# Designs tried in a protein design chat: miniprotein binders against Mucin-6 (MUC6). Part 115

Target 1, 185 residues: Mucin-6 (MUC6), of Homo sapiens (Human) (q6w4x9r395to579)
Amino acid sequence: GHCSLEGGSFVTTFDARPYRFHGTCTYILLQSPQLPEDGALMAVYDKSGVSHSETSLVAVVYLSRQDKIVISQDEVVTNNGEAKWLPYKTRNITVFRQTSTHLQMATSFGLELVVQLRPIFQAYVTVGPQFRGQTRGLCGNFNGDTTDDFTTSMGIAEGTASLFVDSWRAGNCPAALERETDPCS
Key: E = the ipSAE of ESMFold2; O = the ipSAE of OpenDDE; V2 = 0.75 times the mean of E and O plus 0.25 times the DockQ between their complexes.

## First folded at step 22 (miniprotein)

Design cb7 (from bb9 with A42L; at its last look DockQ between E and O 0.80; V2 from the best seeds 0.00; counts 0 for: pae O 5.4 > 1.5)
Fold by ESMFold2, look of step 22:
Structure cb7 (fold): chain B 185 residues (1-185), chain A 112 residues (1-112)
Amino acid sequence: as target 1 above (185 residues)
Amino acid sequence: DIREEVKKLLEEARKLIEEAKKAGDEQAVWLLEIAVRLLEELLKTGDPERIAYALLFLAMALITAAEKRGDPKAVELLEKAQELLRKALEENNPELIKEAIKLIKEAAELLG
C-alpha cells in the first residue's frame, strides 16, 4: 500500500483515493496494530501562503513509546529531540539519505517513508501487505475499497474530506473548513 | 569505473547476508538487505550522487555486523571509509569514493 502527501495539501490514500484539505494542525496519518510500541505516523501542516486555504506539509513524525522521530522541512532529523547524523539507526528503524533531495525512513516492521525535501516538502508512505485492513488515519484503511476511506476516528464513514480530516487532528487546532475543500460540494 | 567496484561489493554484501543469517544477526540481515537494494538501484541508474550515500549506508550495516562479532579492526576500517565518503560528498571527489570502497572491501573480507 502507498499513501502520498503532495504539495497544496493533496493526499492519496492506500486505496488510491485522492483528496485535498486545508488545515494547520498535526494529523494522524497512520495508526495500526502492526506498528510496535503503540506507534503512529503523523503529519504536521502549516499555513504556506496569503490565505487560510494555502497550507502545506512541514514535518512528518513517527511516534512510539520508544522513539519520536521528526523529519522537518528544514532538513533536520531528530529522535527524542536530539539531532542525528545520517545514516542513523535504532534497533528497528533506520533513516538515511537517498540523494541530496530525498531521504528514507525504513523499518523492520513493514513501514517505509520517503521524504522529498526539495523543491517542495512531500512524503510517500509505503506499508507491507500485513497492514491490509489494519490501518486508520488520513491514509485510509487499506481495504481495497475507496468508498470508506473517509472513515473518522470514531469509525464513521463520511462523505466529505473535511469531516474526515478534522476527526484525525492530534492537537488543539481549528477544524478544516468545508469551503476550502469543496465550496460547491 | 566505480560501477565495477560496486558490482564486486554487491557480491560481497550478498555473502555477508548469508553469514549474518547463520549467526542469527537479524538486524545485520535487515540492514544489509537494504544496502543490497540501494546498490542494485545504483547499477541501474549510475547516479553518482547515490554512490556515496549508498556506500555510507553499507558501511553502517557492516559496522552493525562487525560489532556483533566483536571485530574492532573491521569497525575501524568502516568508520574511516565513512569519513572518506563524507569528504567525497563535500569535495565531489571520486578518488575518495574509490579509496572508501577499498576500505569497505577490506572490512568485508575480515567479516567473510
Scores: ipSAE 0.684, ipTM 0.882, lowest interface PAE 1.1, mean pLDDT 87
Fold by OpenDDE base, look of step 22:
Structure cb7 (fold): chain B 185 residues (1-185), chain A 112 residues (1-112)
Amino acid sequence: as target 1 above (185 residues)
Amino acid sequence: DIREEVKKLLEEARKLIEEAKKAGDEQAVWLLEIAVRLLEELLKTGDPERIAYALLFLAMALITAAEKRGDPKAVELLEKAQELLRKALEENNPELIKEAIKLIKEAAELLG
């Protein structure tokens, strides 16, 4: 399954459902029992302009009981608040520079993350087949059905993105604005 | 040709993976397999810059193995290789990449 965060406000779920939102919060992208140590992947969005519609991804965070790995738009990589030089490795995670503009987080448990640093900060999440039907968050549930991708953290299927996205906030932030559109348009 | 040199290096890396498997060094296996896959892919579609980054990763993987085995000479060689690779990237100098590959190969031989 492939989930993408592109263009500052576009998301494509594991089931290939595209949607758009504008928010300035930290959101849960991926939770799954397949992630060890209660792992979760999160995305940090912030204002990129003066308009409410000018929002962008500014960091990606992998959080577990053991690690808090932050990849930020300024190319700083931290774990548990400490800056790390690349390539950086933990017990089951490695962060390395793939190209001059791309970082990659590789894991031993079926999660891969590619972060494009320039010209737009974007992220691409890949999970193995063992994650099918066992994911939740902004990336959806990876069950091959796009119609139920907007399932909230409480297990309620929403018809629009706004309540869905807001349900996956990892903090006290303003409500997200939504516009369902094709990110390729 | 950097590509050709990398191919030779990959053969050595694959041998080390097998040895690591036999030794039960799961971490080394994991890291080296990632490095090999990355390099294999980049040989098909990548450029010298991307290859250099991948080699940095490979060197890191080998350093991990070398440290566990208590081979300071191998560590030294690999750290030097990383330095050369960083310099290669900064100066856009493919010759430094070739030199780095030589050091990585030498280290791999010590670990084999």
Scores: ipSAE 0.017, ipTM 0.279, lowest interface PAE 5.4, mean pLDDT 88
ESMFold2 (binder alone), look of step 22: mean pLDDT 84; pTM 0.839

Design cb8 (from bb9 with E41Q; at its last look DockQ between E and O 0.89; V2 from the best seeds 0.81)
Fold by OpenDDE base, look of step 22:
Structure cb8 (fold): chain B 185 residues (1-185), chain A 112 residues (1-112)
Amino acid sequence: as target 1 above (185 residues)
Amino acid sequence: DIREEVKKLLEEARKLIEEAKKAGDEQAVWLLEIAVRLLEQALKTGDPERIAYALLFLAMALITAAEKRGDPKAVELLEKAQELLRKALEENNPELIKEAIKLIKEAAELLG
């Protein structure tokens, strides 16, 4: 399964459903029992302009009981608040520079993350087949059905992205704005 | 030729993967496999920068193995190699990459 965060406000789920939202919060991208130690992948969005519709991804966070790995748009990588030189590794996670513009987080448990630093900070999430039907968050449920991707954290299927996205907020933030569009257009 | 030297290291890394498998060092296998992929990708482009990134990762993978074995000499060599590689990237100096490769090779021999 491949999930992408592109263009500042576009998301494509594991099931290839595209949608757009504008928010300035931290959102859960991926939760799954397949992630060890209560692991979760999160995305941090912030205001990128003067308009409330000008929002962009500014960081990606992997959070578990042992680690809090943050990859920021300024190319700083931290774990539990401490800056780390790349390449960096834990027991089952490694973060390294792939190219001049791309960082990668690789894991031994089937999660891969590629972060494009420039010109736009973007993220690409890949999960192994063992995650099929066992994911939740902004990246969807990876079950091959796009119609139920907007399932909230409470298990309610929404028809639009706004309530869906808001349900996956990791903090107290304003409600997200939505616009249904093809991120590839 | 950096490319030729990297090819040699690539072969050595593959051998070390097999040894790690035999030893049951799953973490070493995992990291070295990533290193091999990075090296292969770097060789396709021939980009010294990508080569340096791949070598940095290889060094890290080997450090991990060396620490488990309790080989401080290998660790020292590899840390020095990483330092040279970082400097190479900062200064855009391919000669430093060559020096780093020598150190990595020496460390690999100690671990083989």
Scores: ipSAE 0.887, ipTM 0.953, lowest interface PAE 0.5, mean pLDDT 94
Fold by ESMFold2, look of step 22:
Structure cb8 (fold): chain B 185 residues (1-185), chain A 112 residues (1-112)
Amino acid sequence: as target 1 above (185 residues)
Amino acid sequence: DIREEVKKLLEEARKLIEEAKKAGDEQAVWLLEIAVRLLEQALKTGDPERIAYALLFLAMALITAAEKRGDPKAVELLEKAQELLRKALEENNPELIKEAIKLIKEAAELLG
């Protein structure tokens, strides 16, 4: 199963359903019982800077009870808030530089993340077959059926990306009045 | 020149993987298998920068094994190799890669 975050605002789910959205928030890309220690993969989006309505991917976060690994647009990798020299390992996760432009996070539990740092910050999520039918989030449910890939955090299949994406917000987002004055809101 | 030394180091790494499997050291097997794949990919490109990144990973994998075994001499050699590799990348100096490979081979022999 492959899920991609490309062009700053485009997503292709594990079931190959493409969509685009704009938002300034942290979103849940992937939750699954296959991720140890209540793990989740999250994506952070922020304003892209050239167009007032555009947002783009600026970081990817792996969060569990043991780790909070952040891979950000500025090429800094942290775990639990501390910057790490690469290659870096925990017991079941390693983060390393693949090339001058690509980082990789490999795990012993079937999740792999490749991050392109330049020219555009992009991410590619790969999960093993044990994840089939057992994923939730922006990357979809990995059940081979694109009609329900827009399933919200409440389990409701939506026909539009915007309602689906909004349901997967994690963490703080700006107040509604601030977003209403922001051209990208 | 560097390619031939990396090929020899790959053979040593594969032997260490088999030893780790026999010992039931799952973490060492996992990390060393990644290191072998990275080195193989780097050799296909011939890019010394990719070779240096792959060797940095291999050194980390071997440090992990050396620390578990309590082999401080192997750890010291591998940490020196990582310092040389980071400098090689910073200065774009492939001669430092050759020196790092020598240290990694010494450490691998201690762990074999």
Scores: ipSAE 0.675, ipTM 0.879, lowest interface PAE 1.2, mean pLDDT 86
ESMFold2 (binder alone), look of step 22: mean pLDDT 85; pTM 0.851

Design cb9 (from bb9 with E41L; at its last look DockQ between E and O 0.92; V2 from the best seeds 0.81)
Fold by OpenDDE base, look of step 22:
Structure cb9 (fold): chain B 185 residues (1-185), chain A 112 residues (1-112)
Amino acid sequence: as target 1 above (185 residues)
Amino acid sequence: DIREEVKKLLEEARKLIEEAKKAGDEQAVWLLEIAVRLLELALKTGDPERIAYALLFLAMALITAAEKRGDPKAVELLEKAQELLRKALEENNPELIKEAIKLIKEAAELLG
């Protein structure tokens, strides 16, 4: 399964459903029992301009009981608040530079993250087959059905992205704005 | 030729993967496999920068193995190699990459 966060405000789920939102919060991208130590992948969005529609991804966070790995748009990588030199590794996670503009987080448990630093901070999430039907968050449920991707954290299927996205907020933030747009357009 | 030297290291890394498998060092296997992939990709492009990144990762993987087996000499060599590689990237100096490769090779021999 491949999930992408592109263009500042576009998301494509594991099931290949594209949608757009504008928010300035931290959102859960991926939760799954397949992630060890209660792991979760999160995305941090912030204002990138003066208008409400000018929002962008500014960081990606992997949070578990043992680690809090933050990859930020300024190319700083931290774990539990401490800056780390790349390449960096834990027991089952490694963060390294692929190219001058791309970082990667690789894991031994089937999660891969590629982060494009420039010109736009973007993220690409890949999960193994073992995650099929066992994911939740902004990246969807990876069950091959796009129609139920907008399932909220409470298990309610939404028809639009707004309530869906808001349900996956990791903190108290303003409500997200939505627009159904093809990320490739 | 950096490319030729990297090819040699790539072969050595593959051997070390097999040894790590035999030893049951799953973490070493995991990291070295990533290193091999990075080196292969770097060789395809021939980009010194990508080569340096791949070598940095290889060094890290080997450090992990060296620490487990208690080989401080290998660790030292590899840490120096990483320093050289970082400097190589900063200065865009391929000669430093060559020097780093020598250190990595020496460390790999100690671990083989």
Scores: ipSAE 0.883, ipTM 0.952, lowest interface PAE 0.5, mean pLDDT 94
Fold by ESMFold2, look of step 22:
Structure cb9 (fold): chain B 185 residues (1-185), chain A 112 residues (1-112)
Amino acid sequence: as target 1 above (185 residues)
Amino acid sequence: DIREEVKKLLEEARKLIEEAKKAGDEQAVWLLEIAVRLLELALKTGDPERIAYALLFLAMALITAAEKRGDPKAVELLEKAQELLRKALEENNPELIKEAIKLIKEAAELLG
């Protein structure tokens, strides 16, 4: 399964359903019981211009009970708030570069993430077959059926990307001015 | 020839994977298998930059194994190799890659 986050706030789900949204928050990209320690993959979007449609991916976050790995567009990688030299490892996660423009996170539990740092910050999520039918979030449910990929955090299938995406906000995102001043929780 | 030296090192890494499997060192097996894949890809492209990044990863994988075995000499060699590889990338100087490979080979011999 492949899920992508590309420029212009475009997403393609594990079931190949494309959509776009206009949001400036942290969103749950992927949750699954296959991720150890209550792990989740999240995407952070922020304003990139004056139009509401000018939003872009600024960071990808892997969060579990043990780790908070942040890969940001400024090319700094942190774990639990501390900057790390690459290549970096934990027991079951490693982060490294293959080139000056591409960074990869590999895991022993079937999640892989490739981040394009330049020219545009983009992310590509790959999960193994054990994740089939066991995912939730912006990348969809990976069940081979695009009609229910817009399933909200309450388990309700929505017809629009906007309602679906809003349901997957990771925290309460304040007004635009406050978001520009403080990070989204 | 950097590419020929990397091919020799790749064979050594494959031997170390088999030794790690026999020893039940699951983390070393996991990291070394990634390192082998990265080196194989880098060799297919012929790109010295990709080779240097793959060697940085291999050195980290070997440091992990060396620390578990309590071999500080191997760790010292591998950390020096990583420093040389970072300088090689920063200065665009492939001769430093050759020097780093020498240190990695010495460390691999201590671990094998």
Scores: ipSAE 0.653, ipTM 0.883, lowest interface PAE 1.4, mean pLDDT 86
ESMFold2 (binder alone), look of step 22: mean pLDDT 85; pTM 0.855

Design cc2x (from bc2 with K64R E67D; at its last look DockQ between E and O 0.93; V2 from the best seeds 0.83)
Fold by ESMFold2, look of step 22:
Structure cc2x (fold): chain B 185 residues (1-185), chain A 119 residues (1-119)
Amino acid sequence: as target 1 above (185 residues)
Amino acid sequence: SEEEKIKEIREEVKKLIEESRKLLEEAKKAGDLQAVRMLFNAIWLLLEALKTGDPEKISEALLRLSDALIEVAEKRGDPEAVELLLEAQELLRKALKTGDPELIKEAIKLIKEAAELLG
């Protein structure tokens, strides 16, 4: 399954459902029993323009009991707050420079993260088939049904991306806005 | 009856989910991402367990909630809360072995007491 976080705060779920949101927060991107030690992948969004409706991805965080791996737009990789030289390895995770513009986090548990650093900070999440039907967060539930990909952290399917995204906030932050298509916004 | 005991447990779990959501919001405000990660997962497991009412799933979800609250309690240096949660975990493990729903109710009581100490 493939989930993407692309410029303009666009997200495409594991079930290929696209949506956009605008928010300044940390969000649960992916959680699953397939991740060891109740691991979570999180996405950090911040302002990218003069309006709060202009937000973009600024970091991706993998958090488990042992590790807090942060890959940020300033191209620094940290674990538990300490900067790490690449390639960086733990027992089941390897972070390395894939190209001059891309970093990759490969794991032994079926999660792969590719981060584009330039020209725009973007992230691409790939999970193996063992994750099917067992994911939650901004990447959706990976059950082959796009109609319930907006399932909130309370297990309720919503009709709008903003309510769904707001339920996955992992920080003290305001509610996200829907995509704005009005030229006057 | 066993059915009445399970129904009572489900109602107590619903209340505990609400208490856990309060602690989740406090963890967000404190910037405690570890607690946030663990509480999101524990609440999800409790919600899933309530869909079926399966006491085994309820017990396993409560063990995960206890793990989350132990992490919070240790970070705050609250040994009283830690001891309550360790005792709750022992009751839950025994409930899983014996199938006794009264042990689940006792564990929930201890988890609620610990949650009160933490927030």
Scores: ipSAE 0.784, ipTM 0.870, lowest interface PAE 0.8, mean pLDDT 88
Fold by OpenDDE base, look of step 22:
Structure cc2x (fold): chain B 185 residues (1-185), chain A 119 residues (1-119)
Amino acid sequence: as target 1 above (185 residues)
Amino acid sequence: SEEEKIKEIREEVKKLIEESRKLLEEAKKAGDLQAVRMLFNAIWLLLEALKTGDPEKISEALLRLSDALIEVAEKRGDPEAVELLLEAQELLRKALKTGDPELIKEAIKLIKEAAELLG
């Protein structure tokens, strides 16, 4: 399954359902029983301009019991608040520079993350087939059905992205908005 | 009957989910991402367990919820809540071995009590 966060506010789920939102919060991007130690991938969005429609991805966070790995738009990688030099390796995670503009987080448990740093901070999540039907968050449920991708954290399938996205907020932040305008400035 | 007991457990779990949602919101406000992560996960597992009513799945989900609440309790410095939750976990582990729904019910009571302390 492939999930993408592109263009500042666009998301394509594992089931290839595209949607967009404007929010300035941390969101659960991916949770799954297949992630060890109850791991979760999170996405941090912030304002990128003066208008409410100008929002963008600014960091990706992998959080488990042992690790809090943050990849930020300024190319800083931290674990548990400490800056780490690349390549950085834990027990089952490796973060390294893939190209001049891309960082990669590789894991031993079927999760891959590629982060494009420039010109727009973007993220690409890949999960193995063992994750089918066992994912939740903004990336959807990876069950081959796009119609139920907007399943909330309470297990309710929504018809629009707004309530779906808000249900996966990980912080205290305002509700996300759905706008048709390009958030990129 | 056993069926009736499971029905009761399901109802209690539903209530516990609602309480957990409240705690989740508090964790969000506090910026406690660990608690947030764990509570999201626990709530999901409880919801999944409710689909089948499988006592084993319910017990496992409750263990995860207890872990989440222990995280919250420890950060808040509430040893009483921690103690209740540890006791609940012991009951749940026993329930997983014996299949006794009464143990699950007792564990839920303890978890609810702990949640109330943390609320």
Scores: ipSAE 0.800, ipTM 0.910, lowest interface PAE 0.5, mean pLDDT 94
ESMFold2 (binder alone), look of step 22: mean pLDDT 88; pTM 0.886

Design cc4x (from bc2 with V72I; at its last look DockQ between E and O 0.93; V2 from the best seeds 0.85)
Fold by OpenDDE base, look of step 22:
Structure cc4x (fold): chain B 185 residues (1-185), chain A 119 residues (1-119)
Amino acid sequence: as target 1 above (185 residues)
Amino acid sequence: SEEEKIKEIREEVKKLIEESRKLLEEAKKAGDLQAVRMLFNAIWLLLEALKTGDPEKISEALLKLSEALIEIAEKRGDPEAVELLLEAQELLRKALKTGDPELIKEAIKLIKEAAELLG
C-alpha cells in the first residue's frame, strides 16, 4: 500500500483515494497492530501563509514506546528530542539520506517512509501486504475499498474528509477545513 | 448466563470508551503524544472487540487501555490510579488464561475507578 502526502494539503490513501484538507495540527497518519510496540506514524501540518488555505506538511513523526523520531522540513532528524546524524539506526529503524532532496526511513517491520524535502515537503508511506485491512488514520484502512477510507477514530465511516481528518487529530487544534484551492498554493 | 455476562461487559466497555475519549481530549490538550497514541490505539481495539464480543479481544484491548492510563497516572503522580490499573491488568491476564468473564467485569470496574481519578 502506498499513501502520499503531497502539495501541502493533498493526501492519497493506501486505497488510492485522493482528498485534501487544510489543517494546522498533528494527525495520526498510520496506526496498525502490525507496527511493533504500538507504533504510530503522525503528520504535522502548519500554516505556510497568511490565509487559512495556506497549510503544509512540516514534519513526520514516528512514535512508539521506545522512539519518537521526527523528520522535519529543515532536514533535522531527532529521536526523543535529540538531534541525530544520518544515517541513524535503531534496532529496527534506519533513517538515511536517499538523495540530495530525499530522506528515507526504512524499517524491519514492513513500513517505509520517503520524505521529499524540496521544493515541497512531501511524504510517501509504503506498507507491506501484511498491513492489508489493518491500518487506520489519514492513510485509510488499506482494504481495497475506497468508499470506507474515511473511517473515523471511532470506527464510523464518513462521506467527507472533514470529520474524518478531525477525528484523527493528535493535538489541541482547530478543525480542519476542506477547500478547493490550487495545489500550488 | 454467560451470554448475559458478555452483554453486560459490552455495555460497560461502551461506557469505558466514552470515558477514554474524554481522557484523550485531555491528553491532546496536555500535549502528551504518548498518551494520545496509546489511547487512540486502545479505543480502536475496544471498538473492534465490541464487534464480536470476544472476551479474549476485549481483555487484550482493556490491557492496552490500562497501559495508556498507567502512562497518564504516572505522569500525573497518582499512585492510587496506578495501583488500581496494575490490579486490573492482573485480572485481565488471568481472564485470558481462564476465560472467566467475571474477571473481566471486575477489571473494568477497577479501570473505571482509575479513569475517574484521572478525569
Scores: ipSAE 0.868, ipTM 0.932, lowest interface PAE 0.5, mean pLDDT 95
Fold by ESMFold2, look of step 22:
Order: structure tokens, then C-alpha cells, then sequence
Structure cc4x (fold): chain B 185 residues (1-185), chain A 119 residues (1-119)
């Protein structure tokens, strides 16, 4: 399964459902029982460019009980706040420079993350078939059906992306303008 | 009325989900990203357990909720909440071994009391 986070705050879910949103927050991108130690993949968005309402991806975070790996647009990779030289390895995660413009986080548990650093910070999430039907977050539920990919953190399928995206906010985000929480603009 | 006891447990779990959502928002405000991760997971597991009403899944989800609340309680320095939650976890582990739904009800009561101290 493939989920992408591309310029202009575009997301394509594991079931290939595209949507767009604008928000200045951290979001749950992926949680699954297939991630060890109740791990979560999170996406950080912040204001971009000249538009007051436009946002873009600025970091991807993998968080578990033991690890907090941050890959940011300034090419700094940290674990639990400490900057790391690449290649960086834990017992089940390796982060390395794939090309001059791309970093990769490879894991032993079926998650792969590729981050494009330039010209635009983008992320590509790949999960193995064991994740099918067992994911949640902005990347959707990976069940082969796009009609319920907008399932909120309370398990409610929405017809529009706005409530879905807002329900996965994971940070202390200031009160958002209506169009800041609208994934379509 | 084993079926009636499970229905009562499910109603109490629904109340715990609502309380846990309030604590999730407080964890976001406090910048406690580990508590946020754990509460998102625990709430989801409780919602999944309610779909089936399976006492084993309810117990496992409640164990995860207790872990999340311990994280919060330790950061706040609330040893009374920690003690309640540790006792709840012991009851839930025993419920998983014995299948006794009364142990789940007792654990839920302790978790609710701890959540009130933390909310």
C-alpha cells in the first residue's frame, strides 16, 4: 500500500483516494497494530509561501515508546531530540540518504518512508500487505474501498475530508480558521 | 445474565471513551506527544472492542488506556491516580486469565476514578 504527501498539501491514501487540506498542525498519518510498541507515523504541516491559508509538509515523525525519529525539511534527522549522522540505525529502523535529494527510512516491520527534500519537501509511505485493513489516520484504512477512507479518530466515516483531517490533529494547534481546517480549497 | 453484565461493561466503556477524549485534548495542550499517541491508540482499541463486545478485547484496550493514563499521572506527579491505575491493570490481567466480567467492571471503576483525578 502507498500513501503520498505532496506539494500543496495533497494526500493520496493507501486506497488511492486523493484529497487536499490546509492546516498548521501535527497529524496522525498512520497508526496500526503492525507498528511495534504502538508506534505512530505523524506529519507536521506549517504555513507555506505567500498565502495566509496555504500550508506544506515540514517534517515527518515516527514515534513509539522508545523512539522519536524526526525527519525535517532542513535535512536534520533526530532521535529523541539528538541529531544523528546518516546512516542511522536502531534495532529495527535504518535511516539513510537514498540520493542527493531523498532520504529513506527502512524498517523490519513493513513500513518504508521515502522523503524528498528538494525541490519540495514531500513524503511517500509504503506498507506491506500485513497492514491491509489495519491502518488509520490521514493515510486511510487500507481496506480497498475509498468510500470509508475518511474515517475519523472516533471511527465515523465522513463524506468530506474536513472533519476527517481535523479529528487526527495530534498537537497543540491554535484555533484554526475554517479554511485552515478545510482539506479542499 | 452474563449478557447483561457485558452490556453494562459496554455502557461504562462508552463513558470512558468520552472522558478519554477530554484527556486527549488536555495532553495535546500540554504538549505530551507520548500521551497523545497512547490515547489515540487506546480510544481506537476501545471503539473496536465495542463493535464485537468481546470481553478479552475490552480488557486489552483498557490495559492500553491505563498505560496512557499512567503516563499522564506520572508527569503530573499524581501518585493516587498511578496507584488506582496499577490496581486496575492487575484486575484486567486477572480478568484475561479467568474470564470474570466482574473484574472488568471493578477495573473500569478504578480507571474512571483515576481519570477524574487527572481531568
Amino acid sequence: as target 1 above (185 residues)
Amino acid sequence: SEEEKIKEIREEVKKLIEESRKLLEEAKKAGDLQAVRMLFNAIWLLLEALKTGDPEKISEALLKLSEALIEIAEKRGDPEAVELLLEAQELLRKALKTGDPELIKEAIKLIKEAAELLG
Scores: ipSAE 0.790, ipTM 0.874, lowest interface PAE 0.8, mean pLDDT 87
ESMFold2 (binder alone), look of step 22: mean pLDDT 88; pTM 0.886

